# VHH binders against Uncharacterized protein MJ0119, part 10

Target 1, 224 residues: Uncharacterized protein MJ0119, of Methanocaldococcus jannaschii (q57583)
Amino acid sequence: MDSWNMKGSKMVDVNEITKYLPGFNCGACGYKRCDLFAEALLNKDVKLEDCPFLLRERFKENYEKLKEILKIKGKIKKEEKYIGVIDGYEADFLLKPLPNECSCRETLLIMDKKELKVGDYIRYRPLGCPIPHFAKIIDEYHGFYIIHVVGPSHRITGEKIEYKDVGIAIVVAFEGIVEGKVPEVGKTVKFIPKHCMMQKVHSGVVVQVEGKRVYIEGIDLKVF

## First folded at step 4 (VHH)

Design s41 (from c03 with S57Y S106L; framework vhh_8cml_1)
Fold by ESMFold2-Fast, scan of step 4:
Structure s41 (fold): chain B 224 residues (1-224), chain A 123 residues (1-123)
Amino acid sequence: as target 1 above (224 residues)
Amino acid sequence: EVQLVESGGGLVQPGGSLRLSCAASGSTFSSYAMGWFRQAPGQEREFVALISRSGGYTDYSDSAKGRFTISRDNAKNTVYLQMNSLKPEDTGVYFCAAKYGTWYRLPSEYDYWGQGTQVTVSS
């Protein structure tokens, strides 16, 4: 058991928080288990509202109890800034992978008519980025490809992977977990995908929000 | 628009196995990601497993990982959940759900739901 120097100066029991959480371990809050989310709540790394189930009628009493506990046991958190390394522009948030995924999901429009299927490894250069990316196709719909950026990890393991070079691809959407303030649907946002090698600020329009998970559309222009 | 019908539930003893099926009818099944969710007595619907449109991606709850396998047969418009090493804690109504496009762990994200099939694990 860890001791916490928090406002209120009490021994903190992550189990005290966890018993009031839904217990679904669904990942929508950005953590794969509810006890990890409880620890993050105590550290003020996340908000109660990041768990969408706590806002439902069944969990109304749990939500109020958790608010009371966290008011006196939570650490003081300083506001973080997310600054693009190349341009110096401030982003609204950092976009992290969904739980248990190796990168944020990117949706690609690929101009080349090469035969591609789910499970294929590809090499592409995002429009507006000078660096080639290596990815695995994880899904396909209506001619768009959803990918995970896998990097050069195959070279580390010695496994020989054939990458199909598709040239320039347009990144039309990003999906991931927000680190920072969760945006509203319809807002134009600036964000840094955690997997971005240049740590450059991207922009797009938020089309879907669920807890800390967001789906952002736009051309991958990296203009900020 | 998709209509979903679950089957394969029943009573089994701890350590037993069941295979659930979910038959889809309506529009293009291959355009939908599919999920299995369960509702235990006195609980909210919780995520169990999901499979992407193509079947190329699957994901599982921590309690299901290593014991359950989700699969789909797009020619038969059916999704399956193979459940092994069943525990009393797995008891609940199991729901099949369809989501157009991308896949999520959250019940609120799913567009179409079946009526559920009861799974009871007891001696």
Scores: ipSAE 0.152, ipTM 0.556, lowest interface PAE 5.0, mean pLDDT 80

Design s43 (from c03 with T102I S106L S108D; framework vhh_8cml_1)
Fold by ESMFold2-Fast, scan of step 4:
Structure s43 (fold): chain B 224 residues (1-224), chain A 123 residues (1-123)
Amino acid sequence: as target 1 above (224 residues)
Amino acid sequence: EVQLVESGGGLVQPGGSLRLSCAASGSTFSSYAMGWFRQAPGQEREFVALISRSGGSTDYSDSAKGRFTISRDNAKNTVYLQMNSLKPEDTGVYFCAAKYGIWYRLPDEYDYWGQGTQVTVSS
């Protein structure tokens, strides 16, 4: 169903919503396309504020028009509690992978002196986690490596592919899509990375927010 | 700072291909995330593709995914957009943009912009 009856007087379809959305299909709202986000708005699965562009000055009129069309004043969903499996502590939100990615992005400080480049597969144990991780390096900057975790049991089947063992690595940042309450820049937050094998509550400081996409830094693993 | 110049636009029939180039000069090119954006007549500027500083991470709008490929050559200070299976809906001015940092999909986060190159998909 992509329609909604506004107090019995008007049916609103996906196209009527989509025409007021930015049209960037950027994925920051958690959906690959703006029309999928429009569908989710009609299903009351998301809120307008989950789109980063609608919160910008340039789209102020679009935002007001969409609020008028939808006329939703209450919470679209009751915020669910996210409980860490190992500790039993409550997190502020669940951190999910970016659309079509296999894990949240982790930024690593790797102390090992092995030559590493984008595209390499590595084996590491995060400091503060008892489980070895297998990952692919997807980017680097200023000596840090950004990776996707492919899981402890995931295996590369190509004959010439190997995992470079880098030992212990410090996870200095996480990036992903928020499921739950979107945090503000500068706040210390508790979150569960969806790809975490132990589903343990992590903590960090929010450095960047764009809609539901967040970048969180957490050097001090004991702040929580 | 960075100066950007796009090239490679033109007229092509539906189903055709074009390769856009963006030549960068000024600050160290390899320090910048690069993006391609497009603007159709009467429309807002739309995100098309993004490539990280190293070239190891790319991202695409849903409309571009599977048809367009972004790449970069840091030795030549150039970013490319290979466009295949072009559709009339792809018609617009294509802009190259640069931003120091990790990733940026919002147009207003980009610091440096090219002048744009026209792409017209018509028979």
Scores: ipSAE 0.045, ipTM 0.466, lowest interface PAE 5.3, mean pLDDT 79

Design s45 (from c03 with S57Y S106Y S108E; framework vhh_8cml_1)
Fold by ESMFold2-Fast, scan of step 4:
Structure s45 (fold): chain B 224 residues (1-224), chain A 123 residues (1-123)
Amino acid sequence: as target 1 above (224 residues)
Amino acid sequence: EVQLVESGGGLVQPGGSLRLSCAASGSTFSSYAMGWFRQAPGQEREFVALISRSGGYTDYSDSAKGRFTISRDNAKNTVYLQMNSLKPEDTGVYFCAAKYGTWYRYPEEYDYWGQGTQVTVSS
């Protein structure tokens, strides 16, 4: 390889970085494979601290080695802007689905008294949103329902899916992967859920951070 | 802090069955999603099965589907893995793991781990 064989040079650099990463392919950094995270590190799209395992005692030597490699091989990336389509407001970051999931996770408070169970498909309108959403319930905890927004599957595959209409639901939390600047726990943030049909800027308080994975509550708090 | 203790492992012939148990102590068991993971010699820890906090959702690896069943008893603070039609490739150390809140397939997401129980399928 020479300096003009960028594909070969990039593969060598990705492999060199990947050797020092934990190798868990867990998705906490926002990438489902460690070699994809290595490529993002070289592109300056993420930082080493976005991998929660590199700061642990077992990996401290790996972390220092990776810092040294990236000082030499990294490139400068332009700062991204995230602008809401409807309101024109700037968000702090884009919230993406967890790896292999079809949407960010939403936590719902549902007032309708229909019998609901994990695996059910529902139709709801989020309080403060004019658009009905179609979702699959993926978990339940103390009366809250965690869902994926799926859309009507019969439109895509021709399969008949029966959606239970639950009316208005209050979205009390979002969970996903940050694209952009990772917030600190306790901060009020502005973000765009990637699955949002209106691409509207949401707001909330960060309750938990694990690498690039965040849990945000109170999505519709006023920030102005 | 949660402590997990596995039991029920052993030596079985191909086609046999085993029932693994995992007893939890130290905090509210019903607040945790539970998973079973295994590790064969020279290999990384891999996902086998999971069960949500309520027990209403279960998921399985492709190799476990149709052969293994995960269940839980929140009154007894115990999770179970019923393994049927065992194959030599099922040999490994089986680990119980607890994740606060919602479930995940990734071993790295789990907060607490048992010490493991050996399952050997041979002869």
Scores: ipSAE 0.013, ipTM 0.400, lowest interface PAE 6.8, mean pLDDT 79

Design s46 (from c03 with Y100W S106L S108D; framework vhh_8cml_1)
Fold by ESMFold2-Fast, scan of step 4:
Structure s46 (fold): chain B 224 residues (1-224), chain A 123 residues (1-123)
Amino acid sequence: as target 1 above (224 residues)
Amino acid sequence: EVQLVESGGGLVQPGGSLRLSCAASGSTFSSYAMGWFRQAPGQEREFVALISRSGGSTDYSDSAKGRFTISRDNAKNTVYLQMNSLKPEDTGVYFCAAKWGTWYRLPDEYDYWGQGTQVTVSS
């Protein structure tokens, strides 16, 4: 049906775009490989500026060439709205997991003083959320724990995982890939973590940006 | 500040294995996430693998996934890259790098770099 895609014509376009991309396969644009980013560019799912390298002096010629190629090959896409299910608030963007991760990263301040180590599975209730969460600790620094949310699959499939109950935890930061307009460092933003079971709009301050990868700290903890 | 020294590179046949080591000196090694990057002839530095400060979280490029394993020993101030099923496309200079705090796949965001070790996969 689509003569543009038939018999490898779309793949030729992907290869034409990929030739001018940095080739780092670094994931900062939200795609694991530069050729997947090239395909997303052709589909108008992302912008050239989502690659952090293309605006640097070294890639100036590449950026200009890519702008010209993409100008010939596409239509403008309409901007999407992100609406929270519970409160009906509009978010600035969705926060997606880093490539090949099961959830956005959450940084927890755990109120209970249990002995925890990386690799442990925990059960916690986020302060301000009525739903228990199930997570795997993936990193630790300065007494904070970085986790992936892995439940509720255990409850649905009956998979045998032993969770340490840590009670209430404060989610102090989120890290992930932006779907939507990438914010600037220092901005207060509204966002929906893709893994959020309530699909509730969260707020925070953007502390770090690298391409589409952002690190956001909870604004309420900064006010105090 | 941390200083990094790579070792374990060399010439190997396709399908072979190499284990790279990166020895760190300085008082703060346990505060750094560590990454391995490579630079093939005529190309940019590309991400290969990274490991968190505790060693509990790892990440890999698509080309490295299933073939390479990153690990660390904080008591020995050393990070390792076990490379199996090597291909000619894996040829390049391999660098270890240290990033304070959270890690990134972008070379430009790393704070400290080793001098590199040459890996050549040749038939």
Scores: ipSAE 0.013, ipTM 0.417, lowest interface PAE 7.4, mean pLDDT 79

Design s47 (from c03 with T102V S106I S108F; framework vhh_8cml_1)
Fold by ESMFold2-Fast, scan of step 4:
Structure s47 (fold): chain B 224 residues (1-224), chain A 123 residues (1-123)
Amino acid sequence: as target 1 above (224 residues)
Amino acid sequence: EVQLVESGGGLVQPGGSLRLSCAASGSTFSSYAMGWFRQAPGQEREFVALISRSGGSTDYSDSAKGRFTISRDNAKNTVYLQMNSLKPEDTGVYFCAAKYGVWYRIPFEYDYWGQGTQVTVSS
């Protein structure tokens, strides 16, 4: 079926757009299917760059064809700045949650010796952060715990959730979706986790990159 | 190193069910996140479902959500995909894949792949 964009330009079929998308149906663009992302592109709800694979070498020709079909003019020329709220430092990018997740994933080293299981809710204070965090354990790997931050320490009232207090925890890794320029593996970066209550600039080393999905290891709240 | 062998594919009528199994051998299975991917003729390999190392986290494609369930038994070194309410568009070769460390929905980052098992949904 052909459709018009809002400006009354050339009619295009959703299938004409979907044909040039990667076809992974992976959700990294924020839509669970590539054809839904194609619909969002026609509605001008998203940018081509929101599909993290279109800028990769394998899909370079697809990206250029999609720009032609959608009549997109040039590159985004205006740089976005990401400024930490508390200390005013500039970050390289924002780190957003994975699609449909409530926070970026944090990997914790927990020194407290209480028994913890996947599915448990915990209260912890990150080393270097003055604010207690509330989190759900979503995975465990070689003694590290991967968590979602589920709320601020002073907002949770009337909920029937039992939080195990683990004291101070060391945040050793973050995982999420980059908003901004995607870093290279091995680079030291500054970033703001979107879920951070203080919106502070964090630093770390990029260990893995998948399109806009990154895994960053390092010291939380290293400020220079 | 991990070797993966899929089983449980076959021919079913629309609305039917199949349970796919993926048996792993080699390295410590519990160190790997596991995914199921499928490929229809003429299409790219697409994400279906994934499960974390512990089994505590799962994720599904939009088409699989509510119909398919991924699970794992680390004691048996096996991951499963229970497929219910099968549709003709579910037809394809289903692949089991393993990723060491953090888990991905993208085929290119998986470390080990099975040979695939054919699922055909037709009357």
Scores: ipSAE 0.010, ipTM 0.391, lowest interface PAE 9.6, mean pLDDT 78

Design s48 (from c03 with S57D T102Y S106L S108Y; framework vhh_8cml_1)
Fold by ESMFold2-Fast, scan of step 4:
Structure s48 (fold): chain B 224 residues (1-224), chain A 123 residues (1-123)
Amino acid sequence: as target 1 above (224 residues)
Amino acid sequence: EVQLVESGGGLVQPGGSLRLSCAASGSTFSSYAMGWFRQAPGQEREFVALISRSGGDTDYSDSAKGRFTISRDNAKNTVYLQMNSLKPEDTGVYFCAAKYGYWYRLPYEYDYWGQGTQVTVSS
């Protein structure tokens, strides 16, 4: 019933995978239930290592059995530490761009009164960051602007782009793909945006999780 | 709450084009991200395309990239799917879906669904 045929492989049941998972339904893998994580494993949307409990000694045999069922080769690897380069704080995970995007998505509150629209290029300095950022507006919602950090392309390709200087902007949200432990909705997290020029640890509250894709609000550029 | 009604489906030859429309009524349409999903016989609903609340950002399945274009008109409370270079593999019932606020590719995460419109690509 909850099983399917994969072309060129044995039919694998979601229940066959789920019985070897820890069963905590804790959301640490990015899914609210272990059976949803099992579905994601079968769809190749996640790795076994995205469940932090499978890497513990108690679950060593479960991990090896799951590798066998999913025909995965390799060794158990100790979790990497994500350390902010500029301030030395440890992050829970690294936040990567969505597939084929040039940066994580940032949502900005811009106080400047310039007329801005989707498609515009802007220059801003995030509140709490000493480095000017260059971005393209990709969406707008109730006065908030969602952007990609594109960098000063004229320095890389020689292409000239006109940037509207909006001064200081408050970064109110990030969206991207988690590398490391996937957080639970409602939790306060520390993370490093991959595109961050300073590789600084940020903090925020997780509002939405879909697999490894997360939306984080209440952003702070300082942590404790 | 939002009600969705699809139109524009039909029978078309391989290589042909169709434009699907989805008309929304009820809650403020501009508060919803919109998606198109399809379901072929004997298969689960699969993601085709999505568009943000403002229309400034879009995403497509690998099979739809370069062939399909999603757009919206918030003044008319309508989302569109322009389908070009249609293939027999594109045959299925096409559903419009609405999600408050955020992006979702997974069908079970969408809040509101239309009844669907049949697209058949065959010679």
Scores: ipSAE 0.005, ipTM 0.376, lowest interface PAE 9.9, mean pLDDT 78

Design s49 (from c03 with K99G Y100W T102L; framework vhh_8cml_1)
Fold by ESMFold2-Fast, scan of step 4:
Structure s49 (fold): chain B 224 residues (1-224), chain A 123 residues (1-123)
Amino acid sequence: as target 1 above (224 residues)
Amino acid sequence: EVQLVESGGGLVQPGGSLRLSCAASGSTFSSYAMGWFRQAPGQEREFVALISRSGGSTDYSDSAKGRFTISRDNAKNTVYLQMNSLKPEDTGVYFCAAGWGLWYRSPSEYDYWGQGTQVTVSS
């Protein structure tokens, strides 16, 4: 329901928007809860298309209703430019961690034959990066290791963590939430992982998209 | 390929508990992330909980968080959903699902589904 203020303009609140959202609280839009996504929609921080379920047949009527309601609140704000600090190259988007995670997910190909398991902490140097990284293994996929980058500062917070040194690792994929224009599956993209200390532009091919959540394969090519 | 069979559903009073089991047959169960979804009367399937291949990572819908616990035993090819503090709103057919490799909360990202088990929360 729209309400009118004293000037005759329609007002919309977070509850009216949330009523038409799927209610899954799944995080694919980049927000933990649908009501937080509703607030972001009203603030023009996100687009309706950032929720993948609104584009499904079940929610077609919800999507049309939300488009109508949000017309009253004006345009979605213009996209920002993302510039690599060291490289000076422009990226298509910034890649953020999934909700409640400390970094974007990286998938590693590790050449070292050390015995590794989920929960292990590792030290590695990404191929093409001059500095060592510190990470926690969060999953394993057909011999690839999925990790969170925890950074060297995690060690100096007073926590006793033993890191297994695996040497050079190839980062074969990234997963996270897009800040900026969401790419299409199959596109080659330039992006900056938010956790990257050097803020370097990376490149890869988009393999999967679900709202603002993307899975990108390919190593940092830096051929521009 | 994997075949999934759910069990453990039934009628329970509000505030009660149920433990659902999903038995998997076929090869490579340990290669799949597993999820639980439910379908309320007149509604489409919605996400409840998921667990990674290793069992090291879990995720829950807001309605399930703090009340439900998902777990798996790869040696027994079984995934479980322990449901506590059940509410009438939890009534529905509960499905287990297997997704290849990486996981998402969307039902469309899961390749294999069980036939479902009915959970009814009513006094």
Scores: ipSAE 0.013, ipTM 0.347, lowest interface PAE 8.0, mean pLDDT 77

Design s50 (from c03 with K99R S106V S108D; framework vhh_8cml_1)
Fold by ESMFold2-Fast, scan of step 4:
Structure s50 (fold): chain B 224 residues (1-224), chain A 123 residues (1-123)
Amino acid sequence: as target 1 above (224 residues)
Amino acid sequence: EVQLVESGGGLVQPGGSLRLSCAASGSTFSSYAMGWFRQAPGQEREFVALISRSGGSTDYSDSAKGRFTISRDNAKNTVYLQMNSLKPEDTGVYFCAARYGTWYRVPDEYDYWGQGTQVTVSS
């Protein structure tokens, strides 16, 4: 027989949920492993639709089975409000780092002519932010640099890190996990990057959505 | 269009090592994130390891972490998987895959696939 909780209801095992999940451990749902997402589903911290793959044709039967097992009937959790500390503006959502990453990913346009490579540590001031940032370059694509904001870790841990000063950089994109209402592709959104020291509301256009994972580009005007 | 060809598979005893190679033909290999996936007998294709376009970021499945190392040489259009401390559970067909732009752990997100190379861990 099934296990019972203290309220007299049957309990569902995490393994009963996990076996119907895709098993990719891809992080798109906001959790590094599918079994952690299964645990969050049982705790009602997330919804099945937060996994982008359960809605695909290949997993339609898995999705229906999971709805039956979880007995999904009822109310969606009340949305929390996200308010920027400096300006008091309300954001559509909070943008969190991808699982196991120290910050949201930022894509930078750097105008400085220094030789930069993946693995380098840099100091930059984002255009429109008064605070210098310290970052590690984690990827490069045709002159754009993808970074993690790491802060001045040498002052925290005693590590000796050489930061290359690149001056002002334009942050052209953010990537992370949505906490709040997930936006649609093409929508202009307001969001707070969790790693932002000022907790300031940012704006951009959503270019890609994969469950809770979003890629947002900062553009002022779209003209053709 | 990119063609991928794997090599380096074979039979090895538990605790042994193998180095897999995946050679890509095409003009824009450095634009592709690369992944290694495996399929064991009677099972779904699963994620093993991935590497970003530049080679600066890597990621591993829980079963591969600490034992396997993914690397790439963009000048040679080749990605590698160094497999150490092999276990019988590592037996399967190993596939190299390429995705334009950003990386994912999900097989369905990869655009180009190799034919696979058999790895058998047995005494």
Scores: ipSAE 0.028, ipTM 0.467, lowest interface PAE 6.8, mean pLDDT 80

Design s52 (from c03 with D59Y S106L S108D; framework vhh_8cml_1)
Fold by ESMFold2-Fast, scan of step 4:
Structure s52 (fold): chain B 224 residues (1-224), chain A 123 residues (1-123)
Amino acid sequence: as target 1 above (224 residues)
Amino acid sequence: EVQLVESGGGLVQPGGSLRLSCAASGSTFSSYAMGWFRQAPGQEREFVALISRSGGSTYYSDSAKGRFTISRDNAKNTVYLQMNSLKPEDTGVYFCAAKYGTWYRLPDEYDYWGQGTQVTVSS
């Protein structure tokens, strides 16, 4: 088969849609590039509001033009349910990695006195999880470390990677892309990080939302 | 709490290259995500590129993708924009900007701005 004309709700192609998108390729909509988001719009897999820029004043005319081209209808399918494997609790959404990243971002409070820097590989056990995690530090500030969980694969591949054992760490925040209903800032939510080996339901408070990208901080008062 | 100063602008012919620099002073540079924006005569300021605190993530506008490269040197408190295959439409004042925090924000939201450096692409 041939071209987007055969599958589109209108006789439009991906390039016609992409022309009116911001062009930032920032990943906040859940797609690596704006042209992939345009493709998803034509397939009715996403909504224009999943791009955080289209509702800004600067892009008002782009948004209106895209609504005209796509003859926008809020097409809603049956909602997916996300059930924790270990606990059986229902989560509000699944939290996926940012585009091109190997895991959701976690922010760690590490009590160990080891000297750590961005680029280091660490081994830690999250407080409340029986499984050790292997991670790469990708950022730091004021003693907090932002990491990607890389799993034990780097140890298995024979790479010259030294994992610094930091013991127990407290995961104080998660960042990623929502699969499911996007929450409001300030709301307490239940979610499953896609990289979680136990697929356990986590809880936290939504601190920031940009399209489908959310930043969630841990909370010790409300536990599910 | 950070001061930004751009340099490296100038006049160049179409197809040429320029390397812009942005020197930061004040707060800890490694605490900021850094971006480059530009403004052509009579137009709104537009996003060009951004780089994370660690340098591990970069994002580019469609007009910059494949031609421009953003990088940073945290030891020198400097961010760079290498611009290749310059076109007349790249003419404008280029601004460096800083955003405090560990996660990337919308390219239009930044906390601190430099004064800009003029880039002119003309035959």
Scores: ipSAE 0.005, ipTM 0.408, lowest interface PAE 10.1, mean pLDDT 78

Design s53 (framework vhh_etentamig_d1)
Fold by ESMFold2-Fast, scan of step 4:
Structure s53 (fold): chain B 224 residues (1-224), chain A 123 residues (1-123)
Amino acid sequence: as target 1 above (224 residues)
Amino acid sequence: EVQLLESGGGLVQPGGSLRLSCAASGFTFSSYAMSWVRQAPGKGPEWVSGISRSGGSTYYADSVKGRFTISRDNSKNTLYLQMNSLRAEDTAVYYCAAKYGTWYRSPSEYDYRGQGTLVTVSS
């Protein structure tokens, strides 16, 4: 919980709201100054209707503009909380598979000397995860392998798939579709890959953004 | 010398189909992500489609998604664009473009670009 000190982006938001308030600083809304009322509106401590002057004909345009601004900012600030099931840590967003794909894409550094090619099925344990993963290699570049995690379900179907055991692999990147607020390139983010069996919060640096599609680099370690 | 040579352009009626090819030489084709970029007369370049180095990942601009199919044959150093259900708005010079590494979406930032092939969709 941060206290409002009228600095940075929070001050910009307060100034944007205050511009459209009557400016009377009369205390009728329960606040001595209109900028304090603007701060309370952004915190959702009060309603626009608590300012009696905004309901007058003179301020009709101001009321509609404020209602629009608060709806937009309220939508951004009302972002659904994504909580890791195991650790209880809050993520910035949920990372979903690309359209028509069975999992988010993981980029693996594999140290095993086995010959691997696109189309191969592998069994690996991600460094930092206690659960063996089953995956299909879908692409390769610069000695890394891009995979789809196929999970344990296809083993249940009784399909005769040969998995090459590659041991421990380091997950160096994730790619998928953001559900929630789309991050900026260069930001360190916390996210939950939808395909993660433990639904744990992962962390990484955003390297590329294309609409809602993001490419995140790092390992499942927090950076702060 | 690095070369990207596009072919297959021409005049086609609305609703028709056309297949573009891009022959690559002078570099290790399989190490490059490939894209098709188009430029309509008097307009800036527009990214159309992209394909990863192996061909395992394909990407499309919303304007062509469901109508165009990008593919590649690394054994022949050739990139393809199958264009179906063509519209007058698809009229442009189509350029083959190469970027080292992973898939790439850009109208202008490439390591190599060809001279283009003209596609005219008109009745």
Scores: ipSAE 0.000, ipTM 0.323, lowest interface PAE 11.7, mean pLDDT 78

